# VH-VL binders against q0atu2, part 357

Target 1, 119 residues: q0atu2
Amino acid sequence: MLDKKARIRTSREYRNVFEKGKRLSGRFLIIYYVENALDNNRFGFITNKKIGMAVIRNRIKRQLRAIVREYQGQVKNKHDIVLVARAGIGKSSFEGMEKDYIAIMKKAGLFARNANKID
Below, E stands for the ipSAE of ESMFold2; O stands for the ipSAE of OpenDDE; V2 stands for 0.75 times the mean of E and O plus 0.25 times the DockQ between their complexes.

## First folded at step 16 (VH-VL)

Design dd22 (framework fv_recibokibart; at its last fold request DockQ between E and O 0.85; V2 from the best seeds 0.89)
Fold by ESMFold2-Fast, scan of step 16:
Structure dd22 (fold): chain C 119 residues (1-119), chain A 123 residues (1-123), chain B 108 residues (1-108)
Amino acid sequence: as target 1 above (119 residues)
Amino acid sequence: QVQLVQSGAEVKKPGASVKVSCKASGYTFTEYWMHWAKQAPGQGLEWIGEINPDLGDTNYAQKFQGRVTMTRDTSISTAYMELSRLRSDDTAVYYCARDTGTLFYPTGHFDYWGQGTLVTVSS
Amino acid sequence: QIVLTQSPGTLSLSPGERATLSCRASQSVSSSYLHWYQQKPGQAPRLWIYDASSRATGIPDRFSGSGSGTDFTLTISRLEPEDFATYYCQQYETDPYTFGQGTKLEIK
């Protein structure tokens, strides 16, 4: 799915995003984000049992990774971004999650001005 | 209570592979990082790597990169460490250990450890 | 990688004495990322002191940790027989996470 280089893969890097990152909440998602010293963006994902059963959490993780991948080219370079799924995300549609992601990324200034899905 | 139970001792020939298991109980397996460490006979501890048991993402110390593979099976709350192309200096006790913090706020210190698995590499 | 050097390698003392164990880092380590473990022969390590100075659950008051930057210390104010073990420091500042080589505390 997402390239290995585009993933936050170490525990220490997750800790860094939590402690030093800016936080912005959407309807179904919270993002934490910080500028990194690398030449690319990296994404992390946090889901927990409040979302629902394993089947639901697995669907949410797959769909969030798909959304991030689809809009990856529109994200301003050199950021570590962690997506935290809120409890209500289990009841959302794919389109609802996608719209929330776009809205919060634009609000955070992480997308190019008026950026939309690359078709 | 939290418990990490590892598989039993293994004896392998040079060039073989070994896969050690670590079964977790007493907590939500997918919400804590799992680490692996090596301890050669009479020697100190050496960190091998870590795995995010929710996502499956791994990170390994460079010394073991290319020879170690960490995986997990969330349906049975079990983590695995496979070490390939075994050498005599891989003879050691291998430990799994749980990070004390959560996936998003890991602490880097380990509150619970498996009992250890002795791997002996001899011809 | 950050190298942690512990000294002395072996410390021979009697019950009732004070023990001071040193851990020196090759680079600065935040106190939030320096931890200590106790290990007895045939057993897994046990978390002893975390974040340089916080005692883990069940650890007696005679144990204290201190230090910052590159210089950290584990102190046992009055040794009890059960304290004779090997102690390891560990850093989480930089990947790969590393342990010191250990200080073996042995009975004289």
Scores: ipSAE 0.876, ipTM 0.932, lowest interface PAE 0.5, mean pLDDT 93
Fold by ESMFold2, fold request of step 18:
Structure dd22 (fold): chain C 119 residues (1-119), chain A 123 residues (1-123), chain B 108 residues (1-108)
Amino acid sequence: as target 1 above (119 residues)
Amino acid sequence: QVQLVQSGAEVKKPGASVKVSCKASGYTFTEYWMHWAKQAPGQGLEWIGEINPDLGDTNYAQKFQGRVTMTRDTSISTAYMELSRLRSDDTAVYYCARDTGTLFYPTGHFDYWGQGTLVTVSS
Amino acid sequence: QIVLTQSPGTLSLSPGERATLSCRASQSVSSSYLHWYQQKPGQAPRLWIYDASSRATGIPDRFSGSGSGTDFTLTISRLEPEDFATYYCQQYETDPYTFGQGTKLEIK
């Protein structure tokens, strides 16, 4: 799904986003985001047992990764971004999650104009 | 009630591999980071790496990069650490330890430790 | 990586005495990321002090942690027989999450 460099892979990095990041809630998702010192973005994912059984949680994880992968080229670089699944996400459709993601990423100002540009 | 139970002691020859298991109980295995540490005879503790048991992402100390593989099986709440191309200086007790905090708010200190697994690498 | 240097390596004292264990970091470490463990022979380490100064559950108040930046201290106001063990500091400021080499506190 997302390549190794585009993932938040350490516990300390997750802690940093929690402590230093800005928070923005959507219908199914909450994002936390903070600038990093890299030339690229990194994404993290948090799902918990309140969402449902393992089958549901695994489906949600796959769908969120797919959504992030699909839009990663539109995201302004140099951000660490953690997606937190809200309790009701298990009843959502892929399209519902996708719309929610797009909306909250736009509200956060994280989408770049013309994804292939630096500015 | 939280327990981390590790697999038994192993004796290995140089060049072999060892895979140590750590079975968790009493908590939700996928909601806490798991760490592994090494303690050679008469020596201090050395951090080997960590795994996100939900997503499977790993992070290893540079010293062990290329020889260590951390995995998990969420269906049985078990973490694994495999160390390959064993050398005599890999003789040590290996511990698994749980981060006190959750995946998104890890604390970086370890409240529960496994009992340790002695790996002996000789002749 | 951040090196944690503990001193002394071995501290020989009698019950009733005050013990002072030092942990010096090669780079600044936030107090929220400096922790202490106790270990007795044949046992796994036990979390003792976290966030530089907070006692873990069940740890007696004769233990206190202090310090900031690069210098941290674990103090035992009056040694009890059960306090003789090895103590390790650990940092979580940056990976690898290193431990100090330990201070062995032994009976004189």
Scores: ipSAE 0.882, ipTM 0.939, lowest interface PAE 0.5, mean pLDDT 93
Fold by OpenDDE, fold request of step 18:
Structure dd22 (fold): chain C 119 residues (1-119), chain A 123 residues (1-123), chain B 108 residues (1-108)
Amino acid sequence: as target 1 above (119 residues)
Amino acid sequence: QVQLVQSGAEVKKPGASVKVSCKASGYTFTEYWMHWAKQAPGQGLEWIGEINPDLGDTNYAQKFQGRVTMTRDTSISTAYMELSRLRSDDTAVYYCARDTGTLFYPTGHFDYWGQGTLVTVSS
Amino acid sequence: QIVLTQSPGTLSLSPGERATLSCRASQSVSSSYLHWYQQKPGQAPRLWIYDASSRATGIPDRFSGSGSGTDFTLTISRLEPEDFATYYCQQYETDPYTFGQGTKLEIK
């Protein structure tokens, strides 16, 4: 899992992102993002029964966290970002999920200018 | 229909621990934040903490931090609140309560409550 | 933390009268984050008013909520016998999500 400091952990923090943040939809993911007043980024994850059984949801959560960890150093700082898994994600490959994440984050302009692992 | 059913009354000695359960039914357990509240005899309500049943993330009021542990078993749609190093002022009715909104949009108000669990701490 | 102070502590009225309950916050609270509950002896609290002025499902229209900033009010236009209970306000502005100490509405 992500470090505690890098995670959105309270319902109110999630509410803030949904209420004040911007929304972008990818093929497998929807992201909500908003600037925070911290010196670090925080990530949240939303899954539901529509994406599959518990074993599938657990796999998806694990994979999403892995993707976030891989690219977090290239994300612009001072953001709260919530990843919402879409129904089709349960049938996606890790690579497909990763590509979708990169594409949607690029579209959101959340990667730093010097990011090099996203090409 | 949505229901939250809590475990029965407990009697504990000071220094002991108590674990209260809250079994949810009638809705998808992992899609709503679960909260816990304390109510001492003849007193008002006090928020203890919250848990994200899907991720297991918790947030506790500072007053209870270090003594309270909230967990969940998604296989049986049950939330747990454990309070350790019990003292006399922990004597109270403890409630679990569901956030009205889903994980997609928590509302911060609680639409369904457990029936409460009386915990008595006495030497 | 945000402290919610309710007044009065006890309100003694008769059926048919108007009741006004106050909830004052130690700092500003958005209307979307101020809620009210009703509790009767031996029962769990029940959501009553949410988002400062919205009635929960099944709540009679004689109940109304209003206010903004630091001052919020729950009003009962004409008291019915079943309305006598303790009412709590609660805030969701910042954690901990505190409750007021409650106003006990009792029969005079």
Scores: ipSAE 0.933, ipTM 0.963, lowest interface PAE 0.5, mean pLDDT 96
ESMFold2, look of step 17: ipSAE 0.848; ipTM 0.926
ESMFold2 (binder alone), look of step 17: mean pLDDT 93; pTM 0.942
OpenDDE, look of step 17: ipSAE 0.918; ipTM 0.958
ESMFold2, fold request of step 18: ipSAE 0.875, 0.870; ipTM 0.934, 0.934
ESMFold2 (binder alone), fold request of step 18: mean pLDDT 93, 93, 93; pTM 0.941, 0.942, 0.942
OpenDDE, fold request of step 18: ipSAE 0.924, 0.931; ipTM 0.961, 0.962

Design dd23 (framework fv_recibokibart)
Fold by ESMFold2-Fast, scan of step 16:
Structure dd23 (fold): chain C 119 residues (1-119), chain A 123 residues (1-123), chain B 108 residues (1-108)
Amino acid sequence: as target 1 above (119 residues)
Amino acid sequence: QVQLVQSGAEVKKPGASVKVSCKASGYTFTEYWMHWAKQAPGQGLEWIGEINPDLGDTNYAQKFQGRVTMTRDTSISTAYMELSRLRSDDTAVYYCARDTGTLFYPTGHFDYWGQGTLVTVSS
Amino acid sequence: QIVLTQSPGTLSLSPGERATLSCRASQSVSSSYLHWYQQKPGQAPRLWIYDASSRATGIPDRFSGSGSGTDFTLTISRLEPEDFATYYCQQYEGDPYTFGQGTKLEIK
């Protein structure tokens, strides 16, 4: 589970990210992000019933938290970031969500890009 | 059609714990923040804390930190507030209340309230 | 924490009179985060005015809210018998979210 310190836990802070944050849309995810005054990053997650049944929404939430946790060390420090799941995410694979997350984070300038690296 | 229905009155001894329930109906339970407030006899309202019913994340007022635990069961659209190590000054009506806005755009004002649960702490 | 101080604590008036209820914050509160509730004995609070000046659904137009910064006011232009109740202001600017101590509007 993502550490308590790395989570947006108050309603007021979610409101702040929505109102003051920048927005970028991916295929399955939308991120809203704003610089914070802390020493660490914090993440929030928004899903809705349009994604599918409770079992699907619970899987998506668990998988998104796992993706964020895996890549948290690569995220530029001092940001509050909210991930909003789009309706189509319910039919995506874990790899598809992971790829979308990396792409949007790089586009936002929150992940380093390796344009000259051949993998 | 939106309703919040709370559990019945409780009488507890000092040092005990009490768990108050708040059953929601008429809306999607997981899409609105739930708040809890205390009102001691003849006193005003005091905010205790909030819970994100979708993720289970909680935020408590410092005064109640360490004694309050908020949880929910999404399968029955019910929120819970447990207060431990009860003292006489915990005697109060406890309310659950729904934020008017959504999880990502909460408003901080509460359009629907439970009817209240009286908790009496006496020896 | 942001402390909200309401005044007067009790206001004794007759139907037909104008009521003015004050709520003062210890720190600046955005108008979008200052709200008012009405509560009658034995009942849960009811949202009355939100975002400092917007009437909640079903609230008569004799009620108005105003103010900004640290000073907010709830005004009832012409009291009706059903208006006698306790009114609480509440802020959502700072965590923990707080209520004022209430103003009890009682019939003279």
Scores: ipSAE 0.882, ipTM 0.932, lowest interface PAE 0.5, mean pLDDT 93

Design dd24 (framework fv_recibokibart)
Fold by ESMFold2-Fast, scan of step 16:
Structure dd24 (fold): chain C 119 residues (1-119), chain A 123 residues (1-123), chain B 108 residues (1-108)
Amino acid sequence: as target 1 above (119 residues)
Amino acid sequence: QVQLVQSGAEVKKPGASVKVSCKASGYTFTEYWMHWAKQAPGQGLEWIGEINPDLGDTNYAQKFQGRVTMTRDTSISTAYMELSRLRSDDTAVYYCARDTGTLFYPTGHFDYWGQGTLVTVSS
Amino acid sequence: QIVLTQSPGTLSLSPGERATLSCRASQSVSSSYLHWYQQKPGQAPRLWIYDASSRATGIPDRFSGSGSGTDFTLTISRLEPEDFATYYCQQYEYDPYTFGQGTKLEIK
């Protein structure tokens, strides 16, 4: 799971990302993102009841955290990023969620496009 | 309709721990931030910390860091605040309170409060 | 930590009079993050005014909030007997979130 340093942990910081962040929508995900004054990236996650019952929402949260963790080394530093799950995500495959995440992050300019710049 | 019901009064000795519960009903527990506040006898309100009930992430005021732990059980819509290594100046009424907004758009003001739990620390 | 200072600490007035309660912040607070609560003895606080000037549901129109920056005010145009209580301001701009020490409205 993402360590505490890589998570948005306060309500006020979620509010800041919502109000000041840029918004970009994919098929199953919406991201909100803003530059931070820290030396690292932080991620937040929003799921709601429209996705399905608790079992489905818990699976989606675990899978989204796993995807974010896998690709965290490719994300441009100094950003707070909140992932919002859309209602249709409950019917998506893991691969579908992963592809949507990569596509959105690339479109936002948050992924390195030069392979030589990725550690 | 929306209710926050807290556990009953506790009397503890110095050095002990206390765990206060706050059972939510009438709304989707995981969609609103939960806050905790302290009020010593005859004194004002003091914010202790907050918890995201969906993810379990917490944030505590520095004064309580290292002695407070906030948790929740989503299966029974209940939030908990545990305070350890109790001192006489921990004697207070402790409140849980719900943020008026959503997890992503919290407002920082609290529309519903628990009734309060009196914790008395005495030898 | 940001400090909210309320003045006066105690305000002694009679029903029918106007009350003005002050809340001063040690640094600037956006009006969207300044809120007021009313508390009576033995009861939990109740949200009274939010976002500096918006009345919470059910709060009479004799109550008004105003202010920006570091100076905020809660005004009661004509006191009723049920208005005698302690009022707390609260800020949500800076972590940790803080309350003022309270202003107690008491009958003369």
Scores: ipSAE 0.879, ipTM 0.929, lowest interface PAE 0.5, mean pLDDT 92

Design dd25 (framework fv_recibokibart)
Fold by ESMFold2-Fast, scan of step 16:
Structure dd25 (fold): chain C 119 residues (1-119), chain A 123 residues (1-123), chain B 108 residues (1-108)
Amino acid sequence: as target 1 above (119 residues)
Amino acid sequence: QVQLVQSGAEVKKPGASVKVSCKASGYTFTEYWMHWAKQAPGQGLEWIGEINPDLGDTNYAQKFQGRVTMTRDTSISTAYMELSRLRSDDTAVYYCARDTGTLFYPTGHFDYWGQGTLVTVSS
Amino acid sequence: QIVLTQSPGTLSLSPGERATLSCRASQSVSSSYLHWYQQKPGQAPRLWIYDASSRATGIPDRFSGSGSGTDFTLTISRLEPEDFATYYCQQYESEPYTFGQGTKLEIK
């Protein structure tokens, strides 16, 4: 689980990322991201019922949080980032989601070119 | 068709805890923020906090921090607000209310409200 | 916290008259984050005006909202009997999100 400090927890903060953020689409994920005025990164997650049943959505949320946590040290500091799961994510493997996340983050300029696990 | 139905009135002694429920129907429960507000007798409204029903993340007004806990059960589309260490000034009607917008684009205004739950704290 | 002060506390008027209700914020509030609710005794509040000036679904055009910065107004151009209620303003600019103490509109 991500630490409370690393999560976007308020409704106003989600709205800020949607309105002011840049958008990049991957195969299974879309990210919205904006620089914040804090000294740390914060992550939010959006899934909807088009992904599948509750058991699938819950698995996806756990796996995305695990991926974000694993690579949090590689992310450029001072960003609010929201991950939006695309409908097809329910059919992906963990490794497929991880690969997609790394590719999108690198393309956004939020990730080191040779990103590796920080744990 | 959208409805928020709250649990019935409660009478509690000082120091006890109360847990109010808010059952949602007519929409996808996990796709809208849920808020809770307090209204003491003859007084105005006071915001207590909010919960993201999908992730379970919560955000509380400082005044209630440490005494309030908001949770939800997505399998039955129900939100809960638990208030502990009750005092006489916790006597109030408590409301749940849905944000008009979506999780990613919330509006901060509330289109649907529960009917309210009267909590009376007395010895 | 942002304090919203509503005035008057009670406004006694007759049907057919114009009502002007004030909401003053202790700090600047973006128009997109100021909203108004109507509440009748024994009922939950009902969203009335949002984003300072937009009428919620089903709200008659005799109701209008205006204002910016720290000064906001709810106006009822010609009171109907069903309009007598308590009106609350609310801000979503800054945590904790707050409501005014209400203006009770009562029949004279």
Scores: ipSAE 0.834, ipTM 0.909, lowest interface PAE 0.5, mean pLDDT 92

Design dd26 (framework fv_recibokibart)
Fold by ESMFold2-Fast, scan of step 16:
Structure dd26 (fold): chain C 119 residues (1-119), chain A 123 residues (1-123), chain B 108 residues (1-108)
Amino acid sequence: as target 1 above (119 residues)
Amino acid sequence: QVQLVQSGAEVKKPGASVKVSCKASGYTFTEYWMHWAKQAPGQGLEWIGEINPDLGDTNYAQKFQGRVTMTRDTSISTAYMELSRLRSDDTAVYYCARDTGTLFYPTGHFDYWGQGTLVTVSS
Amino acid sequence: QIVLTQSPGTLSLSPGERATLSCRASQSVSSSYLHWYQQKPGQAPRLWIYDASSRATGIPDRFSGSGSGTDFTLTISRLEPEDFATYYCQQYESTPYTFGQGTKLEIK
């Protein structure tokens, strides 16, 4: 589980990311991201019913949190980032979601150059 | 048709706890933030807190932090607000309310409200 | 926390008259985060104006909202009998989200 400090927990903070943030679309994910005034990164997650039944959405949420946690050391500090799952993510593999996340974060310039884990 | 239906009136003694329910229908429960507000007799509205029904994340007004717990059960599209260590000044109508915007774009204004639940705290 | 002060506390008018209700914030609130609700006795509040000036669905055009920064206004150009109620402003600029104390519009 991501530490409480690494989570976007209020609706107003989600609104801030969507209103002021930049948007990048990947194959299975869209990210919205903005610099924050904190010393750490915070992540939010959005899934919707178009992804599939509750069992599938719960799997996706669990796997996305695991991916974000695994690569948190790679992410440039001081960002609020919201991951929005696209409808097609329900049919993806864990590996497919992980690759998409890495590709999007690199394209956004959010992966730190000196980070110790890359792939 | 969107509806929020709350549980019935409660009478509690000081020191007890109360758990109010809010059953949602007519929309996808997990796609909208849910808020709770208090209205003491003859008084205005006071925001208590909010819950993300999909993730379960909560945010509470500092005044209620430590006494309020918000939860939900997605299988029955129901949100709950539990208030503990009740005092006489907790006597109020409690409302649940839905954010007009979705989780991906919350708006902070509330298009649908429950009918309210009167909680009376008396000795 | 942001305090919203509404004035007057009670406004006594007759049908056909113009009503002006004020909401003043203790610090700046973006227009996108200032909203108004109508509440009648025994009923839940109803969203009336959102984003300072947008009428909610079904709200008559005699109602208008305006303002920015710390000063916001709800105006009813020509009162109808069903408009007599309590009106609350609300801010979403920062948590905790807050409501004003209300302006009760009563028939004279």
Scores: ipSAE 0.839, ipTM 0.912, lowest interface PAE 0.5, mean pLDDT 92

Design dd27 (framework fv_recibokibart)
Fold by ESMFold2-Fast, scan of step 16:
Structure dd27 (fold): chain C 119 residues (1-119), chain A 123 residues (1-123), chain B 108 residues (1-108)
Amino acid sequence: as target 1 above (119 residues)
Amino acid sequence: QVQLVQSGAEVKKPGASVKVSCKASGYTFTEYWMHWAKQAPGQGLEWIGEINPDLGDTNYAQKFQGRVTMTRDTSISTAYMELSRLRSDDTAVYYCARDTGTLFYPTGHFDYWGQGTLVTVSS
Amino acid sequence: QIVLTQSPGTLSLSPGERATLSCRASQSVSTSYLHWYQQKPGQAPRLWIYDASSRATGIPDRFSGSGSGTDFTLTISRLEPEDFATYYCQQYESDPYTFGQGTKLEIK
């Protein structure tokens, strides 16, 4: 579970990320991100019925939250980041989603540390 | 077609709790923010809070923080608002309302409203 | 919180007349975040004008919204009997989202 402080919890804040954020697309995931005026990062998650049935969407949401939580220490501070699941994510493995997340976050310049990088 | 159907009128004693339901149909319940508003007899509208039906994340007006709890059950497309430690000035019609926009592009205006639930708090 | 003040509180007019309803915000509100609702006794509110000037689906063109910054107006060019109701402005600029106290439009 991400702490309440690490979540985007209001509709107006989601709207702000959509309107002012930069967009970067991966294979299974799109991120929208913007600097915030806080002392911490906040994450939001968007899934829709095109992904699949409720059981699949629930699995995807749990796995994305777990991935974000695992790597939260590597994310540059003071950002609001919304993860949007693409339709094809329902067919991905956990490793596939994790790889996509890491690749997108690195490409966006949002990872302060890179524990995954081979020299 | 889109419908929001609320539970029936309630009469409660001061100090009790009330839980109002709002059953959605005609759209994908988890893809639109749900809001709740209060209207005391003869008075105007007051926003109480909102819930992301997909994730369950909530945001409440400070006046109601600590007394209101919003939840939902995605399996039956139903949102709930529970108000605890009821006072006489909680007597009001309570409305649920759907944001017109999507979960990621909410508009902050409400295209569909429930019919309202009258909650009466009396001795 | 942003306070919305509507004036007049009650407006008494006859069918065929022009109505002008004001909504003043305590701080600046983007036009994208100011909306109007109509409410008749015993009914839920109905979205009327959104984004300060866009008519909601089915709303007659005699209704128009205008304004920016702190001053917004709902205008009814030629009142019909069905238009007599209470009108509320609402802001989505800042949390908590708030409504004005309403202007009751009543028959003279």
Scores: ipSAE 0.875, ipTM 0.931, lowest interface PAE 0.5, mean pLDDT 93

Design dd28 (framework fv_recibokibart)
Fold by ESMFold2-Fast, scan of step 16:
Structure dd28 (fold): chain C 119 residues (1-119), chain A 123 residues (1-123), chain B 108 residues (1-108)
Amino acid sequence: as target 1 above (119 residues)
Amino acid sequence: QVQLVQSGAEVKKPGASVKVSCKASGYTFTEYWMHWAKQAPGQGLEWIGEINPDLGDTNYAQKFQGRVTMTRDTSISTAYMELSRLRSDDTAVYYCARDTGTLFYPTGHFDYWGQGTLVTVSS
Amino acid sequence: QIVLTQSPGTLSLSPGERATLSCRASQSVSNSYLHWYQQKPGQAPRLWIYDASSRATGIPDRFSGSGSGTDFTLTISRLEPEDFATYYCQQYESDPYTFGQGTKLEIK
C-alpha cells in the first residue's frame, strides 16, 4: 500500500513529470522521473486501453503499486516518478514486471543500493 | 458525441450533505482528469478539485478540504462530488468538466462541461 | 494561490466595435497554462482560447488571445451580437487552479 504522500495526486504534477522528466524505457515499463523539492518520493501510474480490458488493467495497476511499495526504501529520495505501462505488459507475469522495474530503476540511477530481492 | 450529464437540482437544509453525479459518455472515462467547479448565483467560477478517474486520486482546493469528497465508479463512467456540512453560501451551480488532455499530459483547460447542477441550501 | 484579476468588470459596447479584455495574474503564468472561457446566462462555460493564444475548435478568427508573464488579453476585433457574454480567464500554472472573476461584455 502506498500512502497518500507517496502518490502523485494532482494533474499539474503529472504534467510536470511529463514535460521536465527524464525518460527511460524497459521491456514492459517506461519511467519518467524528475527530482522534487520535497522530503520524499512520489509515484504515479499510467495505463491505457491498449493493455487490455478493465480486468487486465486493474490487475496491472494493483501489481505495479505492490512492486513500487516493495522497493520504495531503495529509491533515491526526492523524486517524482511516473510508471507508464507499455501495451505488452498485459501478457507479462508479476515476476517479469518486477524484474523490469528493478532493471530500469537501476539503469536510471534511482536505486540507492542493490535492489536484489536477496538483499 | 462526448457528453457529461449531471444529476438534477437539489434543495438541502444547512448541515446536510449533497452528492452530485456526472455521467460521462462518448470517450474512455478513465483516460481524462475530471474537475469540479462552483458558481454561486451571479458570481464567477471557482475551482473545487480534481480526480484521476483511473486511480481515484483526488486533489481539492484548500477552501473545500475537509468538506468535499470526490469519487468515481468506472463501471458506469460516473464521477461524484459530495459536499458535507452545507452552509447557505454553498448555494450554487456545480459543474463537472473534463480536462482536454490525457492523464499524463493534462492541459488544464476543459473542453467538455456538464450542464450544471443547482444546489440550494436554505432553512 | 495565483489570483487572476480581470478588468474591466463590465464592458459596455455596441456591435461592430473592438473589445479588449484584460487578465492580470498575481505571479507569472506560462502561456501554456492561461486559458479563456465564454459563458452565456443559464449555460455552462465553453472553452474559447487555450494556451494564451490558440482558438478552440469553432471559434471565429475575430477572437485573439495575447500576452505573457502576468498580463494577458482577449481581443475581439469586431463584435457580433452573439459575442455578448461573460469571459473568464483561468490559470493552470499553480495548484489550486483558479479563474478570474469575469468580464461581462454587455450591449450598450
Scores: ipSAE 0.878, ipTM 0.929, lowest interface PAE 0.5, mean pLDDT 93

